VHH binders against Integrator complex subunit 15 (IntS15). Designs and how they scored, part 9

Target 1, 373 residues: Integrator complex subunit 15 (IntS15), of Drosophila melanogaster (Fruit fly) (q9vpf9)
Amino acid sequence: MSMSIDSNKLLLRKGDMKLDNYPTCAVEALTRLETLIASRNKQNMVMQIISEFIFLERTPKDGDVRKSQALPISQMNLFQEFQLIIALIEYFSRPGRDATRNAIFLSLFGSHLTPQRSKLLSRLISTAVSGSVAPLLSSAGTWMQQVGCKTPLSLEVAQNIVSDFISYSRKTPEQLKQLPMVGPHFAANFMVAVADLYLNEQRSPTLNPPPDALLDTITEWMMENPTLCQASQQPLVLPAGAIAMPFTTPLAGLLRWVVLAPLVSNRSAYSNLHLSLLRALQQLVSSGESTALPSQDLMQIVKSLQSYCARLAESKTDPQADAAYQKCMERFAQAVQIALSSNCITNQIQLLCLLESLPPHKLMKIVIEAHKK

## First folded at step 1 (VHH)

Design a53 (framework vhh_3k1k_2)
Fold by ESMFold2-Fast, scan of step 1:
Structure a53 (fold): chain B 373 residues (1-373), chain A 123 residues (1-123)
Amino acid sequence: as target 1 above (373 residues)
Amino acid sequence: QVQLVESGGALVQPGGSLRLSCAASGRTFSSYAMRWYRQAPGKEREWVAGISWSGGRTSYEDSVKGRFTISRDDARNTVYLQMNSLKPEDTAVYYCAKEIDYFGETLDYFDYWGQGTQVTVSS
């Protein structure tokens, strides 16, 4: 394998494959990467070297701040970054198999992502959203699934989309209105990521609640595309070498976020989002489509509310008099009623027992009694 | 236990100004992000403004942007809410809260807040 690695390094460094041919040499390297992916005798180290060449990366030298991290250092300037982004947009827009595009994307961005590649990936995805580049958005969605939608990598992508399109908008941006149609897998995984991002502000201390334009965007997506609430499915055939990461459904993540939102803020946009999720769930159940809502995700909401009620008890606050808790329980009871009525819960008895452990709420009590054995 | 005490509420005419203060007990004030909330009679609690533990980042509810300014004075263990161009719809009891960062928790826990400070905007 070392001989093949050395041979490829020599080929990439000879003659017309010099830096002054950029980005043409990067496009040629992408073609070589595609050929290797099609080979049954795939060599991961060779593919890594090709990707390092595409990003103009080198091994850290003595005195480099990042030598201790053992990650390559990018030598790319801003103009070369721009050239590469355009070249990647053009390359991924070419006709071809989705599995091959996904494998190339994962090879470029899947493992040990450097800060430079992370920055370029965010710019690439934002450019693809602006240009409605469906093949690239499809690959980006698959990439989020493979690395995990709740990992720092996916959360950074989600935050950059919010920053670029939503943060200063007064209404749903036109580019984002069409995103579920252009890149449904990306849109679904984006929703998983933003729900986690804004629910866990303690991990990334920010006092900004989600913009109303973000909540309105997701509400419109759910109203127009109820199928986005279904479990995110991986492609039938994964790219060679890809690792399937555990994931949660957009429905489960969004529901947890919206149910717990009154503990942070009470805005009409959350109520509209909640109603759109309930409507989407009802439509999927009524149409005969299977919408599984894992009991573990609902139990996690119970655990979060138990922690909140324990905090109220320390301050001698009655949960039945706490407006935030009452609003959370109202939304939770509505969602639980639909989930229990659909028979889509895997451990109903344990869920009902946990729900009974929470301070009483009128609607939740009715729901529990209706489904209690 | 950290105690928060709000003050500065008063009756003002529309277009008037008020400065609210939130005084914190304890020497760890500078390690917490701080928020202002308000609650009008018969309505749920509404987030108004927030400031990071370093003071480098502030955020506001859309209805108060451009009119309200949040600031902090860590030497005095106090967070302030400067309210300008007050409207009748700003009438509420105003509360401050600190955020607690707990590993693995998904909720912002608020330490016990006081009874708030009443702001009334009417002619």
Scores: ipSAE 0.000, ipTM 0.135, lowest interface PAE 18.7, mean pLDDT 75

Design a54 (framework vhh_4orz_3)
Fold by ESMFold2-Fast, scan of step 1:
Structure a54 (fold): chain B 373 residues (1-373), chain A 119 residues (1-119)
Amino acid sequence: as target 1 above (373 residues)
Amino acid sequence: EVQLVESGGGLVQAGGSLRLFCAASGFTFSNYWMAWLRQAPGKRREWVALIYSGGSTDYADSVKDRFTISRDNAKNTVSLQMNSLKPEDTAIYFCATGYPFRLSEYDYWGQGTQVTVSS
């Protein structure tokens, strides 16, 4: 079939996409992506449609010889950015085709984001949390799993949520209370990311505790929602590059929080969180989830405790008499016992050797002896 | 006025090569997606190759690895290098511009250029 459009309409049509017809071109593009995203030979077309008609970007190599390997240049104004966020909220609020929408979300906000797309993503997710936009939060949760919950992109999203709802009081912690009910997958992946930001010597030379309101919120989530750490289904991704992500839970990061917390804090919330983590771990182990508590994460906790004990030795303090160390080891021994008894720890020999290098603790010694081969 | 003029078609033996050209005028060429489409007698039009404003390309499965689309923004031209031609490639070839994701929204300004592949 032939189609007739006059030349003036064609020239104005391209202009309308950038001027008066936005965000209509973005909405039309999203609809077209629903059919293209399943085809491996259309990956380039998908990416160019997203760049040109959704984010209004141009490639820097076009007339930009000085920008070797530079990121795409945004042509969006602030009003168009706002229009896009509204259009995306409306698009991802519609029922049906969740697997296709997850793939589209991953294509929009994959691992190679411009600063503009990263800003828009953080704003979009924060708005979805405020508005309890469950389908969008489901897609965002899948996105975090696929790009990695501890990557710079995921940590930026997590920090933005902390900033918006906790640190600067622009929104209240109460806005987060319903998140596990509205978007459990996103809530779980948010906890993986946010746990990595605090009480972690790999991210900071000092053990910096989380804000009190954040700790209280996460503790309440874990106490009220015992299934929050359950396995997520593998999300649909673009066929050309799809790789299955390993099962991850917030247990390892939150365990680091409760084990190391006595070194910097006396808050009782950590005791409640610890109990919740033991319940969640036992539930996941009973269901056959062997990756719930990775050995590398446990060994990193050991290294942090070794550093603490070295400082105690410098001050001639006996670790057996140090109340903080004793509490750390008590909580750690309980979690390690559950993990080891389930036969779910890889590299068990190295872990046991590292645990034996720590100053003796009665319960931990019992755990080590019970599992020493 | 927007105008697209195709050239370079002809008769070629199976396994041979042809290079098609499209001269564009009347619009800011560098800002538009450009495509090659073809129509064999009694068949529907199908897209063959697409080149985006940024220079990246897509091809139909039937021509992938045999055809190469390219553009010269300084000369307002798009070309299609066709190698390892098959009798099934016999068609009128059209140069088009418009929405890259909707073939029915492309404008066809020329008569096309005939490509005939003998066996």
Scores: ipSAE 0.000, ipTM 0.387, lowest interface PAE 12.4, mean pLDDT 79

Design a55 (framework vhh_7qbe_3)
Fold by ESMFold2-Fast, scan of step 1:
Structure a55 (fold): chain B 373 residues (1-373), chain A 119 residues (1-119)
Amino acid sequence: as target 1 above (373 residues)
Amino acid sequence: QLQLVESGGGLVQAGGSLRLSCTASGLTYAMGWFRQGPGKEREFVASISGSGGSTYYADSVKGRFTISRDNAKNTLYLQMNSLKSEDTAVYYCARIQPTWYSGEVFDYWGKGTRVTVSS
């Protein structure tokens, strides 16, 4: 019969594990997980194999950490961490069942991430982006959707990509330009996450614009491929019995960028991004997607504009500030018009009431009046 | 319907060069080159973004082949240098549409152009 790992065999293999056999034991473990991952009653064994043979983790000794803060302790040195990154790149580059590969990725880097595994995940994804490792990026895209694209885990991944390819200039923005071609679902989910880091009142009272190189890269992606937002709508390939988490398109976050941008920036890239977002929204609407632009996200934009207008009301009229607001409202009205006309907004009445609370804008007034019920 | 027409194939001696062209009847955002050698499956060669700012190559051709495009002429190019007998194949151009699952879907293909590398 084919080899099956049971509890006794796992204990024996754990006793036989040696540092000089790394990463061979990790590679063998990944291969064995292909059989075990499909078995519902073997998930505990899967997690033990991952912990012991892939991440070389041990249970903390009494006194190592407080009981309420106890986390598995990695015994990997930096060289072994490097070896694991290479082994994972090679493993996820192999032809095979995507559902199995995605299940393994989710088991390695799922909801109970230790700080050490989070560090390795960030290095792994950055290496995959740099090396254009399409199958791994596909699994990473699935992972981001399953853990949630706006969760701390996904935001950390997005921030590390910005740090590696934009902020520190260790790598170049040129390496990011290929990402939508190599891993479109990951690129779309990266945009969902990264959009939350900038021009977002919920994360910072100050509307901090994205770095110029990041804005230019995302704008180029969207202008070159208006269907990139649709990549987030593709069905997830998961093992039988798994529950797919809802997708989130980058439209709402990027729309917030282009609508709020005139308040802090004069860069022309926002105009190009706006045009591409209107095209993407129209394409999603044409496919019958009623959740392309959730009303809650539009209401957050309204609240940010209300805060800005309240400050303007306290000051003498500034022609630049008024021009900025008019530009915000013009871009916002165009997107809202498409969404309302195509019946892709939930809780339309509440949104219209909030929009009416903003200072008048000619196009927005026309849009509101056309859609009053 | 989008049509892609490859040209520029022919017979060339090892170490020589050829330039392939692919003319599109309409707008293409991202494009790539594939090849199929005798008795082999179709394999990826190179891809280029809609703007031409990003390129990706198979390891077997990296440093020898250069992909480029002229969007004003709706034409894709593959400059092949230092040709080897292993490069003998029918070369196809294709439009790339992203899919989340496989990363890429090539949704329109040309009929191919034949390259034979001798000696």
Scores: ipSAE 0.000, ipTM 0.136, lowest interface PAE 17.6, mean pLDDT 77

Design a56 (framework vhh_nb_b201)
Fold by ESMFold2-Fast, scan of step 1:
Structure a56 (fold): chain B 373 residues (1-373), chain A 121 residues (1-121)
Amino acid sequence: as target 1 above (373 residues)
Amino acid sequence: QVQLQESGGGLVQAGGSLRLSCAASGFTFSSYGMGWYRQAPGKEREFVATISTGGSTYYADSVKGRFTISRDNAKNTVYLQMNSLKPEDTAVYYCAAMPYNEFTLKAYDYWGQGTQVTVSS
């Protein structure tokens, strides 16, 4: 099969498709994407062709993109990847509407990334973190929410940030200390992604545990920026074709991680993170935020603890005598008490019923009884 | 080309005040976070203060309550107001930004030449 695109005047002209002037031709292609996004028409195929040209996944025949063929592998060499990264940083730093930048970012990286685009995206985001490129980090944060913060795409982005900046650091890197300031939405969605990424290690012991520097970095972020957990709850201005994925708050994701951490680790870094999360929860409560802790995320904690207690029962271990379970319940009860005292939990009655299904814990019993009515 | 030029340093008595300025060129200033770092004789360079594109500020514990960072996007300038200066504040003060047109996985800040601040007791 071949494609006919003769009637579309929004396609790049021969001059714009001149590969010998790369990355200038890619910048011109980005300008065409901006025009298409403004049109509100169903131009998805044309936008795909233009993005494929930007990544050198299509080569113009006779200097005409209308005669182009899709390539199975990008023809971009390492130098051209570098040139494109710099060009994208410069392009996203231009004055313009956030909605337009976000739509272009989604068009380039979408929900179905090739390995070549995934690699470039990781390098682009790491470069933007190093350079404090706020507009690009804002678009990356929005993209993570659009594709889902707990999807493989967002988890890979988070894992690459950990690998590039954290894995070999003895302390919190200076450029990451600034990240909540220059890219709050990206920092918030990164926290959602890493919490989900490392929760899976509790069932996959072959995965490396999170570095202490990661836990310390998030603890510092929460202590210095207690309102950061609200960033992912701000309404997004999405492109006409984008679907808003259901998302959890950073607070809910991080809370699940630290509450369940005693089941696999006794590291003190988790206790420090827990205290920072309680402080952040108090600040959200003070602001009247009613959706800070979605019921589904809290119910997921209950189900994880129920599964753990079922395993303890098989070994004839009393949950009330199990140190790990006691520590989990203590942390969970403290967070639930703060949230319930302020109506921060959706579907409170259903949550209370589910909490009563757990083996009794002194503090949790007090919390449940105090909030029945 | 990215350039950062600090000014406003000098000699001051303990308890005095100084205002440092950093003029930036070669990049879109309003799109970048800016920071101040200092290096005392025989010591490593340490963080002092930073300001986001939106105006959010962060300070090292040693200067919190005494120093104020601010920015003027119309003048492409970041400022550090230093009050209640102590002899321990004696250092070369550096303005920092990440290079606009550079790519590297090796994290580093683009640095100005520095301005000397000396606080006598």
Scores: ipSAE 0.000, ipTM 0.099, lowest interface PAE 22.6, mean pLDDT 76

Design a57 (framework vhh_7sr4_2)
Fold by ESMFold2-Fast, scan of step 1:
Structure a57 (fold): chain B 373 residues (1-373), chain A 121 residues (1-121)
Amino acid sequence: as target 1 above (373 residues)
Amino acid sequence: EVKLVESGGGLVQPGGSLRLSCAASGLTFSNYAMGWYRQTPGKQRDLVADIYSGGSTKYGDSVKGRFTISRDNTKNTVYLQMNSLKPEDTAVYYCAKHFSTYQPLEGFDYWGQGTQVTVSS
């Protein structure tokens, strides 16, 4: 009986879809995926349908020996890419099941993401920001969390948003300013990703600051939307039985920006951002988020300050450099005090020992002494 | 909801030892492969060690013979014993859960927040 073909498998076959009616075949495929995505034993069929009828992919053949090394190549022309973007925007704008939309989005762009799909994803998300397409942005936010907000995939999405709405725009578009209201989960995860691109020694030892318009936009977002960092504000909606990736906050990355900023910039926006981050941290504590500031992210800030101090010791001390360091330490001490007083730091003893290795600062010394055992 | 919490990192002199721990929740721990990865500033994450549900292990070339990965399924914890530490071992160490399923939503690596290890005299 194991030789019998399951009639349900026959009903879910792709054989009646036509490639010559693009983008209709992509829309038909998306609708068919709604029934298939709920079944674990049909994931191979889901991937085949997506590859063949949505992205028009073909695997190049260099004989049998190299078949497993071949990556799918999209046969879409530029007009078909545009048609697909419009079809996807329409699909994700439909009223319906958030879990199904998120599962489909993750199937399209999650696993086995090719360079072609990555470029299409960036264009799709930028179009969704421009059009304020809230359901699609919600699915994109879920996607960023599931792939990891600091992975190359999420960083590429963040760089594309900066390119499209900051670098090549004379004035910040209203749609970008409204993003925390339209797609708060996406806005929060975008901030996690984009914070990693600037004022980060792991990316550049020269601590490149963000573009002015980006800094101003994020500062306004944080000032106008105090709850933007709360995990409970935007929970993941996934299919039954799926495992959700932990929520991450932009607090640690943006704290690195405001702490390290005095070393490279005198812009007043950093002071406003700092105050908004302290407010956001207090709110996350009150909502029960015990991992609002991971100790390892704080330790990375300490390492950046150690590197800066070592370079100053190798050179004759500049009065401007000392004033900058004092401002860095003041902002850092204020954030650390809130986190420690609220028991929000794991591995507290290790962090305190590392902080003691930095050149003395009045407020930081008080914070360290208050939390020693 | 899967949660991975690392601990045990720190500052140590060359030749010293550290034991890292990763406490996992929100999953049937014994059914999943677990791993340790590390990242130095400006570089991609490198494999340190993997341990599979059956106890089999795999190590990165630079740590073979010096580091030992182990797991305790009763405590839902994976460990990394690091011996004979060198300055080049300085990195942020990340705990990871592997997925090896055909489901797209389970095809992503789960990462902890990382723990800093600094080897310096």
Scores: ipSAE 0.000, ipTM 0.123, lowest interface PAE 21.3, mean pLDDT 77

Design a58 (framework vhh_3k1k_2)
Fold by ESMFold2-Fast, scan of step 1:
Structure a58 (fold): chain B 373 residues (1-373), chain A 123 residues (1-123)
Amino acid sequence: as target 1 above (373 residues)
Amino acid sequence: QVQLVESGGALVQPGGSLRLSCAASGFTFSNYGMRWYRQAPGKEREWVAGITSSGSTISYEDSVKGRFTISRDDARNTVYLQMNSLKPEDTAVYYCAAVLTPSYWDERQYDYWGQGTQVTVSS
């Protein structure tokens, strides 16, 4: 087998390699992976090559004199980390098969990353956004889908993008404004991740609320690129026994975030984002097709509002007198009206029954009655 | 019954100091992260400071960093905000919030809010 022979040649070359040859050994390894990645029975060899020659990781063995006995340890210094980022940018900028590039990216940055690889991934993606490296961003988008857009790793990547391009920037960089054109799949998955990040993590004591600049950037993306709302994740083929990550479209994730936003903030930037999402949803309805806003996601919004109303009941507060609940229901009713008008919603009867279980709201009552038959 | 009760708000001169307290009851305080928010007239509610349930991680809004200090006393079910070098721009109603970070909006997870305490910084 050619692939086994080539892998043995790469391992043999390790005997002659010096740290002063970095990142040459990483570049050679990436090239070798192009032929090895297609082999189903060589995945352990692929992972070993990545660990030893790309990330310079060393794993402890019984009787090993390494300081760490339990965890992989990196031999890379900060300069070598920088050299690797440059090498990866150059590698993923080369012409090649998307399937091979995506498989290599997933092998480098799979869901079980060391802290060092997670840090490098975040810097790599930020560099790719800054440099408009379309092939790398395409691979990153696929990677985010494969590991799950709402996993801690994806949320960390989203948070780092917000920090690098929005929170500490006087102006939104041109590269970030162009992201939907340069890397639409990554932009779509980033929106899923950031919506979940701020919906759940905004309640974390360690996460600052989303900047208005972030909300404005996403609003502009949605107004100029409504097809991003239609970019649902492709079904994943998972190994036997693997647990599927929750599936969410950009429109569903962003809508859930904006509908529930009044529970923590009533900033005008959220109202502008909501309007952009309603326009995108109206365009999908007009085209006669929409998988972008599944009934399951609408039902999850109902559950979130039911949980909030249970909290109001604990404090003996009438939901009809609660300003936050009223604003949530106003935004939700507008989205539900458009969604139900599309005839694209499955389980409409169940959805209507769940909506009726919420404390009454004037507009929502009108919407429910209009769609009862 | 869950309650958060803020206290310590007052009128103070620019450059002065105040310590806000938030007393919690009706839930297991040590399981919750704690936050301070403020809202000035005509402005949206702004996050000020946060501390994790363990107390190991603390974060501040940039305009208060170096001037304000958040701390917690789990034995007394209380979170504190020490405010130093107060400015007229710090004038707001300050709110305490207890946060159990939900994972995808679990029906059993929710946040608690206090009623607020008024801080006025004026000459």
Scores: ipSAE 0.000, ipTM 0.144, lowest interface PAE 18.5, mean pLDDT 76

Design a59 (framework vhh_4orz_3)
Fold by ESMFold2-Fast, scan of step 1:
Structure a59 (fold): chain B 373 residues (1-373), chain A 122 residues (1-122)
Amino acid sequence: as target 1 above (373 residues)
Amino acid sequence: EVQLVESGGGLVQAGGSLRLFCAASGFTFSTYDMAWLRQAPGKRREWVALISSGGSTDYADSVKDRFTISRDNAKNTVSLQMNSLKPEDTAIYFCARAPSIFGEYTYDMDVWGQGTQVTVSS
């Protein structure tokens, strides 16, 4: 009898993997990466294995392009993409170390994604949300932090979640209602991304207005999970040598969005979200936790309002008579009052000076005077 | 309840054309990706064509430029237009439902039709 293949003794070698045996070669590659990912001197091998055996990327033929640099292109058909998503869901659902899973996820979906890998990542994350695949969502949350929550990559992920689960839903799906519990890091980073996505009119000229269901979902998340608005809920497990990228807190991002929302919308859903944010801020201040709303984020709101007032002057409109500006200033003054009551705001004098540069508002004037020497 | 019913199979001469239909019932057809697969005598089941819920299509190299997959969400049907048929296209053709973006990929959610026989004579 010939020796059977012992899975514990089978060493996956690059040269032994057959591309016509998909998705088996991708599954074997993921297993091999568990050993290789810890080795600093094998990063080129890791990238080659991912490119060749997981995403089926190939160097173009000599006759195709002569003058430009030869770039690998994905040979995957839609059925193979489907097979890979299933394989990745199965892989990331297995018991294992968070550090290894996060390292592999970051190697698969780094900061320099091709359109094909980006499309696959969006499908993978939506599938993980639908199936409540907590380990995969944890890795996705870490990935968003590493690439930056306000980068085009994270905004695309956020937009796809809105499209897949929110835009056409009559009520919030149970998977989304439970998302802060299943994947808190992903939920927090999603809120940062979505607030930036919809706040900045100039980032996506093709973007539709946010659905009321999105605002209602985030409002419910904040009411049930107020700690979700903090800069860090739990330490993220990072791969050896990885550096966490800076990000805006969920509270700061959502507050900027809600305060400036009257400039483009009068929908009541924003008022409900604003109230939930004020309650969360009050709880954080009462507990001695004030770092969730930095002075720099408040100063950015001032600059946005200054720009708006300049446009009103061009149209010969008095800011004090403008309903949108009045509503913005009312919400902003309420948030500033709570933030300043913490006595933990850095550069408070500079912030107060900037607030005074805005056209006068009755509540904001009271807030400023209460916090001057 | 949930059913896929294929039709349009038959005997055709090499170089001929045939159109297969798949009628879906018991689920929200428009939200699912749909596929055609085939199984030739003595061979493994082989993927032929896929159409996404959004209408994007993909084909196996063996049928590329000869077969066209399409869907009609108003009628809950997916179709496969087969042109320039070859003897090696002889197989039982199956309509299958692929998991949707709202579906669960951790479970086998494949719904299969009973299949329709296609025989290409030489």
Scores: ipSAE 0.000, ipTM 0.149, lowest interface PAE 22.8, mean pLDDT 76

